# VH-VL binders against q978t4, part 25

Target 1, 133 residues: q978t4
Amino acid sequence: MFDGSDLKNLFSLDGFLKTIQFEPEYIREGEISIIVPLRNNLLRIGEIMNGGAVMAISDAIGGLSAMTYPGIVNQVTVSFNTEFMRPIAKGPVRFISRVDRIGKSIAYVEVLVYDGENLLSSKSTGVYFLYRS
Below, E stands for the ipSAE of ESMFold2; O stands for the ipSAE of OpenDDE; V2 stands for 0.75 times the mean of E and O plus 0.25 times the DockQ between their complexes.

## First folded at step 11 (VH-VL; framework fv_lerdelimumab)

Design u6 (at its last look DockQ between E and O 0.73; V2 from the best seeds 0.00; counts 0 for: pae E 4.2 > 2)
Fold by OpenDDE, look of step 11:
Structure u6 (fold): chain C 133 residues (1-133), chain A 118 residues (1-118), chain B 109 residues (1-109)
Amino acid sequence: as target 1 above (133 residues)
Amino acid sequence: EVQLVESGGGVVQPGRSLRLSCAASGFTFSSYGMHWVRQAPGKGLEWVAVISYDGSNKYYADSVKGRFTISRDNSKNTLYLQMDSLRAEDTAVYYCAKRASFYYFDYWGQGTLVTVSS
Amino acid sequence: SSELTQDPAVSVALGQTVRITCQGDSLRHYYASWYQQKPGQAPVLVIYGKNNRPSGIPDRFSGSSSGNTASLTITGAQAEDEADYYCNSWDSSGYHLGVFGGGTKLTVL
């Protein structure tokens, strides 16, 4: 569906991401990187980034990264697990999604999140069911 | 060695247009966002505009919105700044700057002077 | 709106330590980057992140941050350190806009 040439079209497929301020760093087949400013709507008590926000953004770009492959027209999250290494207090926040394995119906995706000091702050593993044309 | 070389500066009258170029080398140009930053004579640095690695996203300072257009040609490793409806206050040395990882500029060109005067 | 403020001018005796401070809301959630500019030259990155120096920058340059401030410290100022110094950060409004401080003229006495 996506050939990496239309970032606007790809990200428009997710209504949640539309509500998030971000800038794509790069999109490749099986890979997406975005930069997210650390804004008040993403902060929790202690002025660190909300863990749920980290997970939601991670899941969203994880799914979209699977859709960068030809013939994939949709996907749904089967499972998503996040490990938090450290709190995020400084931005911007880098989200990097990579498809580790893609089969006929299932994709396995890793999403790494880095804070403003480029320190790994969270690691997610997502499993997505794929719809093909 | 990373090199950024600006060109296209000169003297123009108010209301006229000018197009700046920045030739990049020494790095994978298409992988990085690029910025324009200007500096009026004897004044500080002022951020002007940014363009994403593929040109899909652009942002401008309020002072130039609607008048300036940032663009790039990755096949030519060149960054551009189209400046329309120029004003006296646009007089400045214009620098192209390479975006680093996130929030800083690791390399700058030597700048090109734009003078807007009657 | 995002704004970074810094003192327009500071002085330091040769071999002494000087701190240039930048203040702004953006600095609460972003690290500052610092640029040195000498007359007739382009800015040069000297500090970024928590306290990172690019290759070629002397170790007498260091960075720190606290609250809504960031500081550039020169420990053992040299004559060649006389220059304008600018802090920079991202826009706290959530747009990927660059924001510069007004610059600080450092005089080495």
Scores: ipSAE 0.723, ipTM 0.894, lowest interface PAE 0.6, mean pLDDT 93
Fold by ESMFold2, look of step 11:
Structure u6 (fold): chain C 133 residues (1-133), chain A 118 residues (1-118), chain B 109 residues (1-109)
Amino acid sequence: as target 1 above (133 residues)
Amino acid sequence: EVQLVESGGGVVQPGRSLRLSCAASGFTFSSYGMHWVRQAPGKGLEWVAVISYDGSNKYYADSVKGRFTISRDNSKNTLYLQMDSLRAEDTAVYYCAKRASFYYFDYWGQGTLVTVSS
Amino acid sequence: SSELTQDPAVSVALGQTVRITCQGDSLRHYYASWYQQKPGQAPVLVIYGKNNRPSGIPDRFSGSSSGNTASLTITGAQAEDEADYYCNSWDSSGYHLGVFGGGTKLTVL
């Protein structure tokens, strides 16, 4: 029952992620998609999306996609890797996270990022340690 | 074939209420954000409101905020606009519009006319 | 507070090329989409992103963008292209796809 208002609340409680405006596109077990406006606070010099912002948002929804499963109450990042395939000059930017595998203690997640013309622009893989109730 | 069919328009007095409906078919309604856009007679398009795929986020144009409420029933594939405290300037054709992945509107209904006059 | 500005009217001779422009600060970081509206009809998407045409839109329609300006170009204008054209983009707040230009009435002579 993890929904878009839960996602909004979790971002708002984070000291960094609360600065990220977004709209949930959809949420289902193991998958989260969000839309992020490309506002000035996300740009680097040269008016493209900051690579660190791409990684931070990707990591956030990657870890939270594990929490769409029952019994998962928290998660922490173990490793995270991003390939920056194309600069993002125009938004809004779509982030899609999918759990590839979830075990007792570890989740493996992929995050895909699309620019304002829906072109695939980055791909991330993440590994998360899980806390269960 | 994607179809959006608006209904519920009509002639009403200022200060009264109407509820508009938009029946959706030909796509997975619960996967997409939906919008209302209006057009006063002889005027341009004006965005009115949006609701996220699951109803968790709603946003309104300043001209209607506090008077209009957007909602959806995903089990009935229906979008709604509750219009309270109607004013003469709300007179318009009201379109429902389907958003294609937050980037543009790919499908529009044919519209329903709301006329607010005494 | 975002604004998209379009000329209210343009004319083109049959078979000639016309450009309809849309200008606004939001277009620096968001693509415009373009909608054709004929009298008594709903708007129809003709261009999205930089220069993408939906299925069924003639290839005489094209789009371009530079800085804070987006343009819709019709090469070899036909009588059936006579319509109102609206640009649309995200607003400056970034919450929604809710900014429309004022519309441009295209007359084909």
Scores: ipSAE 0.259, ipTM 0.759, lowest interface PAE 4.2, mean pLDDT 89
ESMFold2 (binder alone), look of step 11: mean pLDDT 90; pTM 0.925

## First folded at step 12 (VH-VL; framework fv_lerdelimumab)

Design v1 (at its last look DockQ between E and O 0.65; V2 from the best seeds 0.00; counts 0 for: pae E 2.9 > 2)
Fold by OpenDDE, look of step 12:
Structure v1 (fold): chain C 133 residues (1-133), chain A 118 residues (1-118), chain B 109 residues (1-109)
Amino acid sequence: as target 1 above (133 residues)
Amino acid sequence: EVQLVESGGGVVQPGRSLRLSCAASGFTFSSYGMHWVRQAPGKGLEWVAVISYDGSYKYYADSVKGRFTISRDNSKNTLYLQMDSLRAEDTAVYYCAKRASFYYFDSWGQGTLVTVSS
Amino acid sequence: SSELTQDPAVSVALGQTVRITCQGDSLRHYYASWYQQKPGQAPVLVIYGKNNRPSGIPDRFSGSSSGNTASLTITGAQAEDEADYYCNSWDSSGYHLGVFGGGTKLTVL
């Protein structure tokens, strides 16, 4: 189990993210940024990125961002809400997750998603239950 | 000012190996993805490889996949390209290029020439 | 498709306007960046995104896009603008592959 000591292997903890090709921009304590290319498997009608895909990726990195803190060995999503400001028609897509607050058992996380024009496309708020070593 | 300086180029026989280096300065090297781009004499630009800021992500052009290895040493602010099983078609000026804050190249080195010939 | 196509050569009279166009499937979903290269020199970024110029690039350079095309326009071409111009974008298949056009040699008459 992940002990929070090796952030380099953080993305390997999520099987879904493994299926998504992305380049990590940075991993910091409480922050994760990734670049996701706009691929066909992520597109819906109108060649716009699938909202579910946006949410799934957002949730995944949101949870992982909570695990960047020492002693956090696991987390589970308690709630996740996404607002879509505009459709994503151009890539690549930047996902930025930041932990707004971390307590003993709960973390509050914000995930912002930007399209290829660097326009804010979605904003998510996630709540995660934390497991500590 | 951002500065990228390639080195390690030269003349090598087919099948041999060569290792290129790119010394970076003027920016936080460990914060940016880096790329290799090459240009055969009298030809256009060809993307070769990318490596993420921490080296955890690597991608290669099909033309070099399995033969070239991109790596970096952030403690030395240096980007590397290990080229194995070199072919004549690998003859080119090799540029290291810095990824911008987003996905374009805002800085290039002056390149180092690699000539593969028998 | 991972291909970007450019006309191999174009010419423009001094002080006139010229447009260099890049075409490819990836441009439907990605903006292009443009690079100027003069003989014996490394490429230099001149346009990126919708229409952004890096510092030091004259305002006579501009970018545009439409459908599966991206264009670099030089309004009021100068002698020093004579160079090779390359467009760059992503692979339309969704891989982190840099794709360059074949390049366009611009001659200023």
Scores: ipSAE 0.839, ipTM 0.928, lowest interface PAE 0.5, mean pLDDT 94
Fold by ESMFold2, look of step 12:
Structure v1 (fold): chain C 133 residues (1-133), chain A 118 residues (1-118), chain B 109 residues (1-109)
Amino acid sequence: as target 1 above (133 residues)
Amino acid sequence: EVQLVESGGGVVQPGRSLRLSCAASGFTFSSYGMHWVRQAPGKGLEWVAVISYDGSYKYYADSVKGRFTISRDNSKNTLYLQMDSLRAEDTAVYYCAKRASFYYFDSWGQGTLVTVSS
Amino acid sequence: SSELTQDPAVSVALGQTVRITCQGDSLRHYYASWYQQKPGQAPVLVIYGKNNRPSGIPDRFSGSSSGNTASLTITGAQAEDEADYYCNSWDSSGYHLGVFGGGTKLTVL
């Protein structure tokens, strides 16, 4: 149902995320994986990935993972927490979101981030409020 | 065993069109991004185009942008390259290449030769 | 620039160690992969990431990277290692895995 074209469209319409280049790797019910090149606009001083960029992309695909379920028309972030485990100096960067639990109004989501050598570099948890049709 | 078999190569005049196909087997085709890479006679490898697992992302080398179209049919496990407005500089062996989950080409076809001559 | 630069040719005596280098701006933030190509054949992956070998590639092949440079090292070169070697990486703009070096012809003496 929800596919890589839907994901591309949603990023392109976002005022902030429209500058994020990515390739959808796969989408399944409750799971999204994307590949993000480490472009200059994602770097902080010191030539590593900006922690805010990690959080913003993780939050985006975390919330959008809920939309892979039928009947969900929107979502908003209630809380989001990120553990930065390793600096990301080389890309491309893989973001994998997985819905741990989804109820009528609330989804709990985990997002894992891997660097260009496939080393786990960040882990996030998010809680999202759901709007249903 | 992963197999990639290109077809559709041949001799064509400049300005004409040609469509290449790549038949894939031995893996879940719809789970992987696919690429075309070419090699002119006696020259090095030149990347041509990429398409994501579901076709939602496509990108082309500047040398072919606007003239070539990459596509896939996941129901037929087939990758395509539509080549329009062909030029002599497009003469090459065209390889179909599978991208692995580790962001490199882990499997290649044996290639199909395209010759553009007037 | 997305160009990757390789020396066009390198020689090594049988049993000795050789290093093939690849230089380019994209290697600041992407690893190179390395492909071996023998005449009339499709390329074969020999090294990816920092220093990963696919199954079936001999452990005499290794990789390294620093700054804008990636290197492929063959320790104890054998006659069968004579081939063209290409480095490959993401574009410096970061849109695709499609920048190849010009290739290095390795001759084993």
Scores: ipSAE 0.445, ipTM 0.835, lowest interface PAE 2.9, mean pLDDT 91
ESMFold2 (binder alone), look of step 12: mean pLDDT 90; pTM 0.925

Design v2 (at its last look DockQ between E and O 0.52; V2 from the best seeds 0.00; counts 0 for: pae E 8.2 > 2)
Fold by OpenDDE, look of step 12:
Structure v2 (fold): chain C 133 residues (1-133), chain A 118 residues (1-118), chain B 109 residues (1-109)
Amino acid sequence: as target 1 above (133 residues)
Amino acid sequence: EVQLVESGGGVVQPGRSLRLSCAASGFTFSSYGMHWVRQAPGKGLEWVAVISYDGSYKYYADSVKGRFTISRDNSKNTLYLQMDSLRAEDTAVYYCAKRASYYYFDSWGQGTLVTVSS
Amino acid sequence: SSELTQDPAVSVALGQTVRITCQGDSLRHYYASWYQQKPGQAPVLVIYGKNNRPSGIPDRFSGSSSGNTASLTITGAQAEDEADYYCNSWDSSGYHLGVFGGGTKLTVL
């Protein structure tokens, strides 16, 4: 289990993210940014990014962002909501997760997704239950 | 001002190794992905490799995969390209390029020439 | 496909307009960046994104895109614009691969 000591291995904690080709942009306490290419397996009809994929990636990095805090060794999604403002037709796609509030057992996280035009395409709010060491 | 200075180029025989360096200044080196791009004499630009800000992510062109290794030392603001099993077709000017805040190259070094010949 | 194609050479009269076009499947999902390269020099970014010019690039340079194409337009070509121009994009096949066009040599007459 993650001991919170090495953020370099943070992405390895999620098997789903391992299947997604992405470049980490930065990892900070409470913040994660990744760049995801707009691959064919992420496209739906109309050659826009699959909304489910957007949500799944957002949820994954949202949870991981909570684990950037010392002592957090695990987390589980309590709730996750996504608003889609525009379709993503151009890549690459930037996912930025930010912990808005972290309590003893609960973290509130926002995930913003930007398309290749750097336009905000989706906004997610996630609530995560935290496990501490 | 962003400055990238490549070094380590020279003449080498096929099958040998060479290590290129790129010294970066004028920006927070540890915050940006870096790339190597090469250009054979009289030819066009060819993307070679990328490394993420922290070195956790690396990717290579098929033409160099398995032979070249990209790395970085953020404490020294230096990007590296270890080139093993060099071939004649690797002869090129090698540029280090800085990734912009988004995915294009906003800064280039002046390049270092690598010549692979018998 | 990770291929970008450009005409190898184009000419423009001084003060006239020229368009350099890049074509490739990746351009359907990505914007192109354009680089100017003069003999013995490193490439210089001239256009990126939808139509963005870096600081120091004259406003006679502009970018556009349509379908699987991207274009660099020089409106009112100057003698100093004579150079090689490369388009660049990323591989839409699923990897963070930089892709360059073959380059276009622009001659100003």
Scores: ipSAE 0.874, ipTM 0.939, lowest interface PAE 0.5, mean pLDDT 95
Fold by ESMFold2, look of step 12:
Structure v2 (fold): chain C 133 residues (1-133), chain A 118 residues (1-118), chain B 109 residues (1-109)
Amino acid sequence: as target 1 above (133 residues)
Amino acid sequence: EVQLVESGGGVVQPGRSLRLSCAASGFTFSSYGMHWVRQAPGKGLEWVAVISYDGSYKYYADSVKGRFTISRDNSKNTLYLQMDSLRAEDTAVYYCAKRASYYYFDSWGQGTLVTVSS
Amino acid sequence: SSELTQDPAVSVALGQTVRITCQGDSLRHYYASWYQQKPGQAPVLVIYGKNNRPSGIPDRFSGSSSGNTASLTITGAQAEDEADYYCNSWDSSGYHLGVFGGGTKLTVL
């Protein structure tokens, strides 16, 4: 089963995401939750989390949520949309991805982002093309 | 109701080993990260180690790194601390602690005493 | 030694307000949680996040933060509030919840 060490390894292989420190909270079929410390490299001017960082992390775990299903070997983003609802000023930041629907070739995923006070701060929707073994 | 029960404490000579256990009940153990926290007699709380829900991530305080090993058996709802090369300064009450939302400790055991003396 | 610094002791007159502080670089980015410990007992969570109280913790306990400082405030201090208080937060690496302050002994006069 796809687990937290697999998640750590996949982030470490990415040129950008390898700089993201995180702890897996839980992983189950169709759902990934991770905790991301809000370190200085994730901040923009104004001491809030960089919106691009929110998008990049959300997209990563969104697509990887499909990997929690049997037979999925890889995935690529087809479309991704993020709504920034509140600034994120304190961590840890929790990212929760959930597969809303998965078919033969396409997964539809939602990613919710909570700040250190557990306030919903961003919401993303994504569509991912699936490669199967 | 969440219950955490530590065991395995006792008196041991310096340089020897001891293994602590923490039996968990009242929650889905395999969904939560677990910690060991210790308190030397008359001193404050000192964090010792963490293990992620699935055991894939472990981290240690510098004072115990290389000597202590945290582990878990999710099929037995049990957290472990293997303590090797024990020193007098490891003498403490050892608490098992469950992390929760906002990543704080919402439940603690009553602790088990480890005494390292000649 | 800790990355979170607390005064070792503070006193408050019965019924008065006291503030217990915790300072550290990581508190610019993470909230602290606060634990009460009475002699011979395990710690008990009293404040988490910005200012959340677990069920059963009296309204006289509150939390706040500013800059690199987190504070626990007890308004209308009672005799039973006499205890050691510890702050806790993520470590300086931001990877795990494993840093405690040195503790503050609160004496209620």
Scores: ipSAE 0.035, ipTM 0.674, lowest interface PAE 8.2, mean pLDDT 88
ESMFold2 (binder alone), look of step 12: mean pLDDT 90; pTM 0.923

Design v3 (at its last fold request DockQ between E and O 0.84; V2 from the best seeds 0.00; counts 0 for: pae E 3.3 > 2)
Fold by ESMFold2, look of step 12:
Order: sequence, then structure tokens, then C-alpha cells
Structure v3 (fold): chain C 133 residues (1-133), chain A 118 residues (1-118), chain B 109 residues (1-109)
Amino acid sequence: as target 1 above (133 residues)
Amino acid sequence: EVQLVESGGGVVQPGRSLRLSCAASGFTFSSYGMHWVRQAPGKGLEWVAVISYDGSYKYYADSVKGRFTISRDNSKNTLYLQMDSLRAEDTAVYYCAKRASWYYFDSWGQGTLVTVSS
Amino acid sequence: SSELTQDPAVSVALGQTVRITCQGDSLRHYYASWYQQKPGQAPVLVIYGKNNRPSGIPDRFSGSSSGNTASLTITGAQAEDEADYYCNSWDSSGYHLGVFGGGTKLTVL
């Protein structure tokens, strides 16, 4: 039963992700959705969302979506790829991760990112190594 | 039909406490973030607090931080606002408001009046 | 002080077009939503996002935004449109949704 409190706790304990303000939208098995305000620390020159910030948040949510399954105690990123389809100039920004396949040791995940007009703006795919109890 | 019904308002002296309730129906309460918004007599709307769908995220206006606590009981479809150390400037009609998404409030209650006076 | 600024009052002749404006730095990065409030009543959503109307809101209501300004336009104003109108958005720091403008009283003449 991985929930919004677990998600908030994991971000708050991370040395990098603790600067990321967000509100959980929903969590269910294989799926996490969060709302990220487009704060100044997420902008690049040109007043659009920093591509690295998109990747970092997407990777975090992607890997943590595997934790919504029973028996998964940790995960690490094996590979991660992001396609930037539209600039994100207005927020809040929605990140939705979905597990496409989960096996014994490997999860395949996609992360979709929507801007403040609810337009699909980035898509990521990730592969995560799983640690089980 | 979405319905939000506030209760618990009344007249109270400064320094005392009240707890407001908002009974929700007509939607899956546990799927939505909820807010309190207040309106002093003859004045505009002032946002007070938010709580996420599962209670894992809470945020407060600076004017009420440390004195007010937002909470929810998803098994009872009820939103709460515990108001401690009440001040005269807290006098207002208090509305609960449903957020359809993170962009806007699509439903409001009728409000409950809180009067704080000596 | 509020981060969203509205003129306190605007008038329109019956059947004419009126624009109610809302200004603030947060509107550079967030859309506004608009709420109508009649005396003694709770607010009612009339426009959200860029220009979306909830079911039951007449098509004479529309929204727009440019720079740090959001606008609510009523084309062909009717007597029942007389009300207070509030804009709402995220604050400029991006920590919370719930910054309201001070409200605009619309008088239909």
C-alpha cells in the first residue's frame, strides 16, 4: 500500500528531490500521478521548464511506480530516455508514470508529462532493476 | 449532484477554538483535494488551506499557520478545519470547496459563519 | 496584499459587451479561473483554464489571457449577470492554489 505519504517522505529524504514541491494526485498499483508547481527553480533561461528537471522528476516517479507492487523493496534506474515534444511555459505540471511490464528483476515504465493546458509535453521510457523481499 | 454542507460555525470569544465540518456527497470524496476559503463580511474571498486527496499534503495561508489545522476522514466523507487561538480578523463565512483538478474549484458549500468578538 | 488585482467596479449597458480584468505575476505561468457570486450566495465557477465553460454557463461568457493579465468577457450582458466576479490562480511562488483577486462588482445598467 504505497501511498502519498510514502512518496512525500521519499522525496523529502532525497538530497536532490527534497527541493521539488509537489502534490500527489493519485497512486494505484503500477501508476503514480503528481502535480508539480512550475516554480522559478524549475525554469531555464527563456522561462520554460528545465529539461533536466523534467527528466529528474520523471525518473523519480517512474522508478517509484514499481514500489506500488507488493514485494518490491527498492529499485534503481538502468536506462532512461526522454522525448521533449513541447516547451512547458505554464504550470502546474502533471507527471504520470505507468508500469508497462514488471518481471522478477526488471520493470519497464513510461512517464507522461502534461503542461498547464493539459497538453502532452514530454514522454519518457525507463527500465528499472528491482530488489525484492 | 455534488453537495458540500458546512457546519460548526458560531459566535466565540477571542482565544477560543472551533472545529468546522464539511459533509460531502455526490462524488468520490477520497479522490479529490479539498480547500477552505473564507469571506469576511463585505470583503472578498480569501483562501485558507488545502489538503490532498489522501491527506498526505497540507498547506495553509500565512495568516492561519500554526493556529488552524485542516484534516479529512475519507471513511466519513468529511473535511474538517480545527481553528485554535481565534482572533477578531478570523470572523468570516467559511466555505469548503472541491477542486476538480489543480486548476480550479468546481463546487462550493453554502458556508458557515464564524464570528469572533469580545 | 493580494497578488491578483481587479478593478473594484465595472458597468455595462444591457446587451453590450464588458471585460473584467485580473492582473498578477502568477498569471505569466498559470491560468486564472473565474467565479461569479451573487448577494448572499456561494461562488459559482464560470470560466476555467484558458477558455473553458462548465456545463450550464451561457456561451456569452468567455476567458482570455495575455502576459500577466487574464480577462473575463461577457458579450451581450443580461440583467442576471449583475454580480461580483473573482479571479483565482496559483500564487507567484507556486506553493499553493488559492490566490484570489479582490473582486469586481459588475453593474448592468
Scores: ipSAE 0.511, ipTM 0.848, lowest interface PAE 2.8, mean pLDDT 91
Fold by OpenDDE, fold request of step 14:
Structure v3 (fold): chain C 133 residues (1-133), chain A 118 residues (1-118), chain B 109 residues (1-109)
Amino acid sequence: as target 1 above (133 residues)
Amino acid sequence: EVQLVESGGGVVQPGRSLRLSCAASGFTFSSYGMHWVRQAPGKGLEWVAVISYDGSYKYYADSVKGRFTISRDNSKNTLYLQMDSLRAEDTAVYYCAKRASWYYFDSWGQGTLVTVSS
Amino acid sequence: SSELTQDPAVSVALGQTVRITCQGDSLRHYYASWYQQKPGQAPVLVIYGKNNRPSGIPDRFSGSSSGNTASLTITGAQAEDEADYYCNSWDSSGYHLGVFGGGTKLTVL
C-alpha cells in the first residue's frame, strides 16, 4: 500500500517539491495528511506563507491522494482552484487531502490547509486525470 | 492513560554501542510521531531525534547524526534508539516523548540513564 | 538551526507573580510549549499554544507570546511550583520539534 516512504520518494523525484520538508501524518486510501514546517524559503513579504507554495503543496498531495488507490500509477492535474481565507503566519502547516470522487479516468479532490493555530487557512478543489496500470 | 517506558540504559565504554527501547501504551502508537530527548546530568533538555508515524521520516540532531538511528515497530508499540560510537558527552537520561495531535510533547517517559565512561 | 534562550534562574515570593520568558527566532512563527521538571522526574507539559493548559495543570499557569518571545506566567506562586522550566519550539530550519531553551530554575521564597 502507498505509504510515507512512497510519498517522500515522489517528492524527492520532483524538481520543485524535492526541497519541501514535511512529516507524513497519515496516509489512507484517498487521504493524505502532512505537516510542513514554516521555513523561511516558504515565506513571502509580510512574514506569511507564499500562496503559490500553499497551492503547489496542496496540488501535489491532492494528486497523490488519488494514487493511493490500487491500480493508479500516475496522475496529472486537470484543474486546481484555491480559496485563501486567512494568511498563514504561524506554523507548522497541516495539509489534508481527500478524494471526494474517483472514476475510471478522473478524480475530484479537496485539500484543506490549517495553520499553527489550527485555523483553516485555505481550501482547494482539484481535478486529476488518472493513469491506470 | 498514556504510558511510555524507556529501557536499555546502562554503563558502557566509549566507542561501544547501546540500544534503547520505549514501550508505549494507552494510545494508538502507530498514529503519532515519536521523539527522543536527552538530559545530561545537571544540564538542560536536548532534542535528539524524531520519527514519523510510519517511520518514513527521520531527523537527527547534529550532535548524533551518523551515530544514532531512530526506529520503531508499530506492531510492538515500541520506539528504538540505536546508539553507536558512543562518547562521554552522550551520557544522559534519555526520554521518549510523544508528539501531540497539534505539535507539542504531551507525554514523556521517566527516562533511562546512559553512562559512557572509560 | 534554531536557538531559544531563557534566564538560568529566577525567584518569586510565595503568592506573588513571576514571568519566565523565552526568546528565539523560531518563536516568530511558532508557539512555544512549556515544561516543568522537578528533581528526579520527567518533564511535564504545563502550557502549549496561545494559552492552553493540559488537564491537571492549575489555572495559575498561563502563556503568552509577543514578537520573538514566549512567556510562562505563574500568578500566585506556590511552593510546589519550585522547579526547572523549559520552553520548546520548532526548529525554523527544518522539520523537528527539537528546540529547547536552556531552562530556568524557579525558586519560591
Scores: ipSAE 0.855, ipTM 0.936, lowest interface PAE 0.5, mean pLDDT 95
ESMFold2 (binder alone), look of step 12: mean pLDDT 90; pTM 0.925
OpenDDE, look of step 12: ipSAE 0.750; ipTM 0.900
ESMFold2, look of step 13: ipSAE 0.412; ipTM 0.820
ESMFold2 (binder alone), look of step 13: mean pLDDT 90; pTM 0.919
OpenDDE, look of step 13: ipSAE 0.761; ipTM 0.905
ESMFold2, fold request of step 14: ipSAE 0.426, 0.407, 0.386; ipTM 0.825, 0.809, 0.800
ESMFold2 (binder alone), fold request of step 14: mean pLDDT 89, 90, 90; pTM 0.918, 0.916, 0.918
OpenDDE, fold request of step 14: ipSAE 0.796, 0.850; ipTM 0.919, 0.935

